# VHH binders against q9y6x5, part 27

Target 1, 379 residues: q9y6x5
Amino acid sequence: LPPKLLLVSFDGFRADYLKNYEFPHLQNFIKEGVLVEHVKNVFITKTFPNHYSIVTGLYEESHGIVANSMYDAVTKKHFSDSNDKDPFWWNEAVPIWVTNQLQENRSSAAAMWPGTDVPIHDTISSYFMNYNSSVSFEERLNNITMWLNNSNPPVTFATLYWEEPDASGHKYGPEDKENMSRVLKKIDDLIGDLVQRLKMLGLWENLNVIITSDHGMTQCSQDRLINLDSCIDHSYYTLIDLSPVAAILPKINRTEVYNKLKNCSPHMNVYLKEDIPNRFYYQHNDRIQPIILVADEGWTIVLNESSQKLGDHGYDNSLPSMHPFLAAHGPAFHKGYKHSTINIVDIYPMMCHILGLKPHPNNGTFGHTKCLLVDQWCI

## First folded at step 18 (VHH)

Design ib12
Fold by ESMFold2, fold request of step 22:
Formats: C-alpha cells, sequence, structure tokens
Structure ib12 (fold): chain B 379 residues (1-379), chain A 123 residues (1-123)
C-alpha cells in the first residue's frame, strides 16, 4: 500500500518558540520522531510564497508566487488575500498534491493550505475546504481524518493549515510573553488533539506526519516606521506591496524613482531589480517589480505615520527570527533524532521520496533530509 | 435582516463592572470573527477585542487586557464583553462588528455594525 503523509502548518511559528515556551504535546511528538531546529525559508518571508515553496521545492522567482500582493503588467491582473483564486498566479509550478493525485489509485485532501482551493493546471485537490479562517481546527481535523480513512481512491497526501501563532504574533509581537504564552499553549493543545485523534482512529502508527511552519515573527514598534510619503510623491510610482518588502512600479524614469528613495531611511535597503542580492534568489520573474525596498528587521514601511502591527515577517531570510521549525513522526522517520537545519525547499523532495513520487525540477537537496529517514544512508 | 444589537451599557463608578451583550440575527456568528470597537466623544473608533468564530482565540487591545473578557454563547448567537476594573477612560459607545482574518495577516474591514451601547464611567 502506498505510504500516507499529512503535512501540517501552524502559520508564523518561530523556531525559537520551542526553546522559550513549554510544549508538552509537541515535545512528546518530537521525542518519538524527528526535529529540525531551524528551517531556512525563502525570501520574501511571507505566507503565500513560503507555503508554495514547501509544496513545490522552488524559490519564489521560480514558482511565481513572489509576494502576498502582486501585479502583472501585461494582463493587468492583481493578486491579493481577497483575490487569490485566479490560477494564472499559481500555474508557474506544480504543487505536490497535484502530482500525487494524478498517480494511479491516489487522491489528495486539503484543509485550507494556500492554493488548495484553486484549480492549478486545471486540477484542484481531490478533497478540499474553501478558505475560511473562522472554521475551527477541530472541523479541519475532522474533515482531514474522515478523508484519510474513508476515500476511494485512498487519500495518500493530506494537508492542514492553521492561522496561529501568526495572527497573535502580528497583533502582540513575539516579545509579549504573557499573550504569546497563552496562544502557544492553545496551539500545543491542538497538537495534542491531533495526535489523540489519529490514535483513536487507528491512523497514528502508519501515517507520516510533518508539523512545520512558513516563517517566524519579529517585534515591531511605532518607534520604527519608515514613511514613504516623506521621500517621494505618490504620483511617481504605483505601490504593489508595502511592508516589510515594498514593491515599487515606477510611473516615471526608474532611475529617478530609485534616486528619490535611496536615501529615504538608513533602516531600509533600496534595490533595483538587477541589484537584488543573489543570495535571495529573488530576481528572475516578471512579477518582481523594478524596485524593491527591504526594511531592516523590526522596521515597518508605511504611507502615513501609524501602524497597528506589533509583529511582522517578510524580512531577509538570513534572520533567525524569520525561521520556522519542522517536526515529523511516522514510519518513514527515525525516532528521537534532532537535526540542526534544512532549507524550506528541501521539504518537497523529501515528501516526494516518502510518497514514491518523481519530483519536478526544484531547488531542494534531498541529501539535506536523508538523516531524518529510516530508509536512507545518512551520508 | 442582518442585525447586531448591543445591550448592557450604563453608568458605573470607577472600579465597577458591566457585561455587554451583542445579539446576532440573520447570520450564524460562529462562522465569522466578531469584535468590540468603541468610540469616546471626539475620538476615532478604537478596536477593543476580537474573538475567533470558533471561540478558540481572543485578542485584546493593550489598555483593556486583563480587565475585559470577550466570549460567545453559540446557542444564543450572542457575543459578550465582560468589563471589570472600569476606568473613566473606558467611557465610550461600544459597538459589536463582524470581520475575518486572511492569509496575508490582515483583517477584513468590518462589514456589519450594531447601533452601539453607551458605557459611562464616572464618580
Amino acid sequence: as target 1 above (379 residues)
Amino acid sequence: QLQLVETGGGLVKPGGSLRLSCVVSGFTFSSYHMAWVRQAPGKELEWVSTISGSGGYTYYERSVKGRFTISTDNAKNTLYLQMSSLKPEDTAVYYCARTQYKYSGEWTPFDYWGQGTQVTVSS
């Protein structure tokens, strides 16, 4: 029988939360499985791009979801959190659930992972939930477990997405120990519920489960604002995305817009597209705008002088505060093994290996994850 | 058809308590995120607290944290705000409102509001 995999994301779960807060249920999960203490994610360190990188193994420039807000000048299409269903945006890559369910006698299930309610390459997850953040974790889990147990052809790949601790991290900031402790305890209880539900349904021993996240979170402040209105008139550019990586489409000569912005703040780097550092792998896609502004950690780019956020992400992917973790349990994984780091793009070829799928061309390195797997030589 | 009706306001002394209620009709409020927002005389609207549609997560503005508790009763389609240790600065009209959280980390604009209930804290 083909192996089964459940991929779970808790959005915005910073890697060092594991060492700074108590997680009895998650620690039990890790004790009987594996932990990767830091996952180096992709730039920009935002939700849509990093969730798609996990399931495609591609850098953002290669899969085409380059930000949470995008503009295509040729088609005049806009992508946003309220306008994310057009397959145009997603079709530059093939996510693992599409590849999986195209195999003979296999299907895929999804509870709200970004993109799973979109017909990518005319293919939508075999079983899915339309995105609605008010749907409880219990209901998402009930649907996933029902599909894992009762589907024909069998569901061999399933995914489950949860909005916390991202929502609380934005609202309170990661340094708010009282609020974040309360939120993270609730998340640990959800992990306990997940494991208990899988045990009660007879799934636990034969299902591979990955618990991971897309990015971390850094502390922001009203004292750390970069006001674009102080530096440049709105009439000179179209703003495609704002913070912490602004995407600027010049309306006048690109060099003139660049020159107006380059000295705007010492806490912001301004890049012409061709000058974006190579280590970002963030240059070779038409959806990346001619000028980007990259705020320093903890700084917020605004059009006015206020911001409601106390935490944010999207910053340089070398920052430890932007890194999530990965934990896994199941027959494919060792027990009690800890690994220091992988790249987020490495998750895709590992998942393809577990499922017996041929990976599409990707940026991941299977060798980085071999030590997690019982069927691999760890060298 | 859609209605949000706030009740429970009134005059209280500093240090006192009130419980605000918001009765919802025309939609199942547990399918949305619900919020309390207030407006003091001459001031802008101020977000107070939000609760997830499932009731599992609560969010508080810093000035009310530890003093106010947001909750729901799904059987009654009712949102509550339990206010304690009230201060003169809490004097405002309190509204309940509907919203949603998005993948981008943003909340949708409030699309439905109640008429408000007055809370006055004075000695």
Scores: ipSAE 0.487, ipTM 0.804, lowest interface PAE 2.3, mean pLDDT 92
Fold by OpenDDE, look of step 18:
Structure ib12 (fold): chain B 379 residues (1-379), chain A 123 residues (1-123)
Amino acid sequence: as target 1 above (379 residues)
Amino acid sequence: QLQLVETGGGLVKPGGSLRLSCVVSGFTFSSYHMAWVRQAPGKELEWVSTISGSGGYTYYERSVKGRFTISTDNAKNTLYLQMSSLKPEDTAVYYCARTQYKYSGEWTPFDYWGQGTQVTVSS
């Protein structure tokens, strides 16, 4: 039988939640599998970009999903979560579910993973659910496991996405112990449900399962705001994305806009596109705007309005608060092995290896995950 | 045609309780997150609480947490807000509305509103 892989994402699951809260089901999952304690995600540390990096192995500048909100100056098109169905935005890369379906007698399935309900390179997931945040985890899980178990051609790659603890993180802030304990308990219970269902269906021993996330969450405050309106007139630019990384499209001379913003706040770095630090791998794409503003950790960029969020993400990808974790279980993985850190783009070549796929050119390093895999040599 | 109808408002003394109801028609109730919002005289609209479409997750504004409970009855297409330990500052017109959570971490704007129900907390 061909190898099978289920990729699960709990949006906004900060890595250190594992140290600060109890996860009986997840810990059991880890005990029987592997754990990567920290996953360094891609800049910016947002949902669409990082989920696409996981499944392409590419930095954002390469796969073209550079933010949750984008603007293309040539076509005048806009991208947002309310307008994400145009293949134009996704076609700069080939996600793994498309690659998987290029092989004979196999299919892919998806439960609301970003981009899975869009035909990319004229290929859409064989099975998918349209995004609806109101659909229960149970229903998503039921569909995924049904497809994994009963499809022809067989589903060999599946994705499952859940919006928590991101939504709660935004609402309550990651430092709210009371509310976050409740939410994270629920997440652990969902993991328990997932494992139980897989066991009940006889999939547990043969299915490779990866549980991960796209980013963490940092605490925000009304006392840490950067008001752009105090620095520059709104008529001088178009805001493409706001916080914590603002994308600025000047309506006047770029240099003038830059000069008005460069000293706006000591808690915000202002970059011309060509001066964006190389470590971000966030420069070589036309969808990146001429000026970007990067707020310091925990600071929020605002206009003439206050932020309603007590937690946020999107900050420097070197910050631990932005990092998710990765856990995995299945025949491809060791048991009881823990690893300190990988890059999020490293997941793609690993998944390709597990599935026996030839990876497209990517920024991942297969060597970083070798110690997780039973068929690889590791010192 | 979509319709939301709020009921259950009234006059109550501080420390009292009220239970608001919102009956939904014209769409699948469970296909949306449902929210309560309120507006006091001369003040901006204030979000109060949201419940996920599946009913598994609830969210509350800080000032009402521990006092208010949001719930649903899918069979009746009805949203509820149980309010206890009411305070004068809870005085407002209460509205129910539908929304969705987006990948971006934002919530969709409320697109349908009922007539609202008046809640007055006074000695």
Scores: ipSAE 0.858, ipTM 0.930, lowest interface PAE 0.5, mean pLDDT 96
Fold by ESMFold2, look of step 19:
Structure ib12 (fold): chain B 379 residues (1-379), chain A 123 residues (1-123)
Amino acid sequence: as target 1 above (379 residues)
Amino acid sequence: QLQLVETGGGLVKPGGSLRLSCVVSGFTFSSYHMAWVRQAPGKELEWVSTISGSGGYTYYERSVKGRFTISTDNAKNTLYLQMSSLKPEDTAVYYCARTQYKYSGEWTPFDYWGQGTQVTVSS
C-alpha cells in the first residue's frame, strides 16, 4: 500500500541521444508517462557529485562531494574512486534512502548507486550491493525486484545504477555513430527488460519509476589538449584533480600560480576560488581548491601530450552536451506529458513528495516539477 | 593459484587471421572485466580490447575495431581474441589482463596479467 519509487540511472546518457537514436522501449515508457527533455545538472558535471545531488537536492558545495577526486586540507584526507568508502566524505548531507528507511515500516534497497554501500550517518541502505561494475544489469534488476517484492519492512525506495552509456561514451566519443548506436540499442533493450520484468512480477501498476542520468558527454580529440607542463612547473602546485576541471593546490604564492596559468591556453578559464562564477554554486566548501581550471568543451587538460579518452564530461553545466534527460512512469505521474527543463536538484523534493517524506533543506524547487505529477495543480 | 595463460600466437602474413586464447584459473572471470593489451618492440603498452564480465559490452581500440573480436567462453573460463585482416603494425606481444570500471570513468590498473604470446605479421 505504501508509495514505492525506483530510481534508475544510466550513467552518461546525454539528453539529445533521444533525438539522434532510436529507442522503441524508452519511447513507449515516455508515451505512457512523462519526459523532461533536459535536466540541468550541477557543476562540476561528474559522476559522484551529480548522483549525490539527485538524492540530496543539494549543490556540490553543500553536499561536499565536489569532484571524483578530492582533498580535505583540514583532515588531510583524500577521496578517489578507489578510496570512496569513508563516511567522512558523505556525511555533509542526508541522502533520500537514509531519510526513507528511518521512517517506521519502510526500508530502502540499492543496486550500486554511488554512496549506497557507505554507512552515511551510521546508516547504510537496508539492502544493497557492493559496487562491482562486472555485475550484469540482469543480476542488479533481479536483486532490486526481489527486494521490492519480498522485504519486511517493505522496500519503498530503490535505486539501480548502470555504467553505460558513460563507459562507451568515454571510449568512443558521442560522435561515433556506429559504436554509440550499438551501445544505445543495448541500453534500450535493457529498459525493455526492466519494464517487462516489472509487469511480470505485478509491480508495474503501483511502482513509480524514474529513468534518468547524471550527465552527458562531449567529443574530445588529440588535437584539443592543454598541456600544463608547458605553462607551469609541477613543483609549484599539488594536483588534486585534472580534467576537464583541474583542482590546483598552490605550493607557492597563490597569485604567482594564478599568473602562470591565466594565459596558458585560450581554451581554459582559470579561477581563483573567490572568483568562481556564482552560477556554478561552487565556492563554499573547504574541499574546493584555491585555484580551478575549467577547460572549454571538448578540450582535455593533460600533463603529457596524449589522452586515451575520446569523450568526456565535467565541463560547464550550462552546456547542453552535459545535460541528461528524465523520464518517469507510475501512479504519481501523468501520461503523455513532456516538459522542457528542470534542474537536477529539483528531482529530490519531487521524490520526497512522491514518497511522503519531509525533505531536508535543499536547493531544489518543488514547483519546477509539479506539472509532472497527477496530484498537483499545474499552472 | 591465480593464473592467466595466453596461447595462439605465431607468424602470419599480412591479411591473415589468428585466434588468441587466454585460459584463466583461480577466479570466475565472468565476475571481472577482461582485456587484451599489446606491446610492439620498443613501444609502450597499448590497450586493444575489453569485454565486460557478463559479455554484454565489448570495447575496442580504434585501429582494431572491425578487424578484431573479443569474446569469452564461460564454461571453459577462457578469453578469446579473433584477429582478422592482420597488418604489420599488429606485430606485438599480446597479454590478457584483468580490470574493472569505476564510477569516475576510469579503469583500474590491470591487477593480473598473463605471460604474453607473440604475434608477428610479416611477408
Scores: ipSAE 0.545, ipTM 0.801, lowest interface PAE 2.1, mean pLDDT 92

Design ib12
Fold by OpenDDE, fold request of step 22:
Structure ib12 (fold): chain B 379 residues (1-379), chain A 123 residues (1-123)
Amino acid sequence: as target 1 above (379 residues)
Amino acid sequence: QLQLVETGGGLVKPGGSLRLSCVVSGFTFSSYHMAWVRQAPGKELEWVSTISGSGGYTYYERSVKGRFTISTDNAKNTLYLQMSSLKPEDTAVYYCARTQYKYSGEWTPFDYWGQGTQVTVSS
């Protein structure tokens, strides 16, 4: 049988949740498969960019989805949740489902994974659900499993996206043990439902399943705010993205804007585009604005001192609070193996290997995941 | 065609209980996240609670957590807010509205308020 792979994302699932809370279903999944305890994601640590990095193996500067909100100065186009379906934004890379569909006798399916409802390089996912956060996990799972079982040509790659625990993390903060315990229990139950569904359909032994996330969550507070209005007049710049990494488009001389912002807060680093640290791999794209502001962990950049979030993400990708995990099960994976760390871009070449696809040039390292795979040597 | 009708408000003493209802017509509320919001005199609109379309997830503002319960009856296309241990600071006009969660981690603006229902908590 041709290899099949289901990629599942629980948005905002911080890696250390696994150590601090009980996940009987997920632990059972891990026991019969593999675990990567920490996944270093890409900077900035936001939803659109990191989900696209998972399926392209590229840093944000390379695949062109550099934030949840973007602006292109040449075309004067904007990218946001309300305007994310223009292929212009996605075509700087080729996601794995497009590569998959260009092969003979293969198709792809998606339940609300970012970008899957967009014709990228004139190819849209064979099966997909339009994004609607109100659609139940059950319905998403039903569609995915139906497509995996009954499609022609057969679905060999599928994605499933879920918005929790991100929504709750933003609302309550990751340190709210009472609320987060409740939410994380529900997530574990969903994993139980997933496994049970696959077993009932006879897919469990033959389907490769990856459960991962795009980023973690850090605790925010009303006591840790950076008010830009106290440093610079709003008339001097256009705000493209706000917190915790602000993208600034100057309306006056860039140097003047920079000088007004550089000492705005001891808890915020201000970078000219050319001075962005190399370790971020966040410089070589025209969609990155002339000035970026990077708040320290747990600090929020605000206008008029207004903020409603008790948790947030998007910070330095070296911070453990920003890191998700990866678990996997299926014929391609070992049983009962745990690995310390990989980079999020390493997932792409691994998935390509599992599916027998030739990967596009990418920033991942296949060698980092060899120990997870039964057909590879582990050093 | 879209309509939200809030009912159940009234005058209650501190520590008392009320149950608000919101009857939805013109759309299926299971296709949205449904929310309760409130506005006190001279204050800004305040979010109170949200429930996912499927009913599987509920969210509460910190000050009402443990006292308020949001729920739905699909057969009646009705949203509820059970309020207990009411406090004077809960006094406001309560509205039901719909929203969606976005990839970016933000919520869409609330829309299609009804007339609201007045809740007054006073000794």
Scores: ipSAE 0.884, ipTM 0.962, lowest interface PAE 0.5, mean pLDDT 96
Fold by OpenDDE, fold request of step 22:
Structure ib12 (fold): chain B 379 residues (1-379), chain A 123 residues (1-123)
Amino acid sequence: as target 1 above (379 residues)
Amino acid sequence: QLQLVETGGGLVKPGGSLRLSCVVSGFTFSSYHMAWVRQAPGKELEWVSTISGSGGYTYYERSVKGRFTISTDNAKNTLYLQMSSLKPEDTAVYYCARTQYKYSGEWTPFDYWGQGTQVTVSS
């Protein structure tokens, strides 16, 4: 039988939550599997981009999902939550569920993973749920496990997405011990439900399961605001994305806009597109705007209106607060092994290996995950 | 056809309690996250609390945390707000509304409102 893989994402699960809170179910999952303590995600550290990086192995400049809000100057198209179904935005890469269906007589399933309800390269996930945040984890899990268990051709790759602890992180901030403890407890219970469901269905021993996240969360404050309106008139530019990485489309000379912004705040770096640091791998795409503003950790870029968020993400991907974790269990993985760090793009070649798929060109390094896998030599 | 009907408001003394109800019709109750918002005299609309569609997660504005409890009865298509230890600053018209959470981490704007129910906290 072909190997099966379930990829689960808990949005906004910061890596160090594992050290600061109790996760009896997740710890048991880890005990019987593997843990990567820190996953360096891609810049910008936002939801759409990083989820697509996980399933493509590509930096954002390469797969073309460069933000949660995008603008294409040639076609005049916009990308956002309300307009994410156009294949135009996704077709610069091939996600693993498409590869899975095209390379083998197999099916893929998805419970609300970004992009899974879009025909990418004229291929859509065999089974998928339209995104609806009000749908319970239980219902998502029920659909995924039903598809994994009863589909023909068999579902060999499935993904499940959940919005917590991101929503709570934004609301309360990651430093709110009381509220975040409550939320993280619920997340752990969901993991317990997942494991229990898999065991009940007889899938636990044969299904490879990866639990990960797209980004962490940093503490924000009303005392750490960068007001763009104090630096530049709104008539001089179009705002494509705001915080913590603002995407600026100048309406006047780019240099003039840059000069108005370059010294706006000591807690914000202003980059012309060609001057964006190479380490971000965030330059070679037309969807990246001519000027980007990158706020320091914990600082929020605002206009006249103050942000009410106490937590946010999207910052420099080298910051530990932006890093998620990866845990995995199944026949492909060792038991009781912990690894320090991988890159988020490394997940793709690993998943391809597990599924027996030939990966598309990607930025991941399979060597970084070899020690997690039972069939690989680990020095 | 969509309706949200808030009830349970009234006059109460500081330290008192009220229980607001919101009966929804015209849509599936569990298909949305449900929220309470309020507008005090001379103030802007203020978010009070949200409960997830499944009822598994609750969110509260800082000033009401520990005093207010949001809950649902799916069988009755009813949203509740149990208010305790009421303060004069809680005086407002309270509205029930529906919302969704986006991938981007934003909540959708509220699209339907009832007439609201007046809550007055005064000695």
Scores: ipSAE 0.915, ipTM 0.965, lowest interface PAE 0.5, mean pLDDT 96
Fold by OpenDDE, second read of step 20:
Structure ib12 (fold): chain B 379 residues (1-379), chain A 123 residues (1-123)
Amino acid sequence: as target 1 above (379 residues)
Amino acid sequence: QLQLVETGGGLVKPGGSLRLSCVVSGFTFSSYHMAWVRQAPGKELEWVSTISGSGGYTYYERSVKGRFTISTDNAKNTLYLQMSSLKPEDTAVYYCARTQYKYSGEWTPFDYWGQGTQVTVSS
């Protein structure tokens, strides 16, 4: 029988939460499996882009989901949470669940992972849930595990997504010890429920499980705001995305817009598209706007409005506060092994290996995850 | 068809307590996150609190944290806001509304409102 893999994402789980808070269930999971302490995610460090990077192994410029809000100048289409169902946005890459779904005697399942309720390359998972944030983790878990256990063709790849601790991180800020302790305890309890459910169904020993996240969270403040309205008239540009990486579509001469923004704040870098640093791998896509603004860590770009968020993400992907973790358990993984760091795009070739799938061209390096796998040599 | 009805408002002295209720009809309220918002005269609409559809997560505006408690009774399709240690600054019309959390970390705009209930905190 083909191997099975469950990929779980807790949105906005900052890596160092593991050091600063207690996770008895997750630690037990790790003890019986592996841990990657820091995962360097892709720029920008937002939800749609990074979740798609995990399942494609591609940088954002390559898979085409370059932000949570996008605009295509040719088609004049917009992408956002309220408008994410058009395959046009997703079809620049092939996510692993599609690859898996197309295999003989295999099927994929998904519980609200970004993009899984969209037919990509005319393929959609045999089992999926439309995104509804009100659906409990328990219900999502029950559906996923039911599909993993009883489906024909068998579900061999499944995704499970949960919005916490991201929502709480935004509301409270990651440095709110009291509130975040409560939230993170709940997350750990959910991990306990996951493990218990798998054991009850007899899946625990044979199912590969990856628990990860798309990004971290940094502390924001009303004292650290960058007001664009103080630098440029709103009529001179269209805002495609705002903070902490703003995407600017000029309505006048691009150079003029750039010149008005370049000195707007000492805590914001302004880039023409062609001048975006290579290390971001965020240049070679038409969906990236002509000018981008990148706020320093903890700074918020605003218009003539105040932000209520005490935490945010999307910043430079080299910042530790933006990094998630990865834990895994199952027959493919070692027990009691800890690794320092991988790139988030490295997850894809690893998952393909575990599932026996031929990976599409990707930016991941399989060699970075070899030490996690029992069938590989670690040098 | 869809209806939200707020009750429980009134006049209370500073330091006092009130319990607001919002009865939902026309939809399954557990299929949404539910929120309380308020608007004082001459001021902008202000978010106060949100509870997840599952009931497991609660969120509070900074100024009401520790004083207000949001809760639900699914059997009654009712949203509650227990307010304690009330301050004059809490004076406003309080509304309940449904919302959803988006991948982007934003919350959807409120689409259905009740008529609101007046809360007045005055000595």
Scores: ipSAE 0.804, ipTM 0.921, lowest interface PAE 0.5, mean pLDDT 95

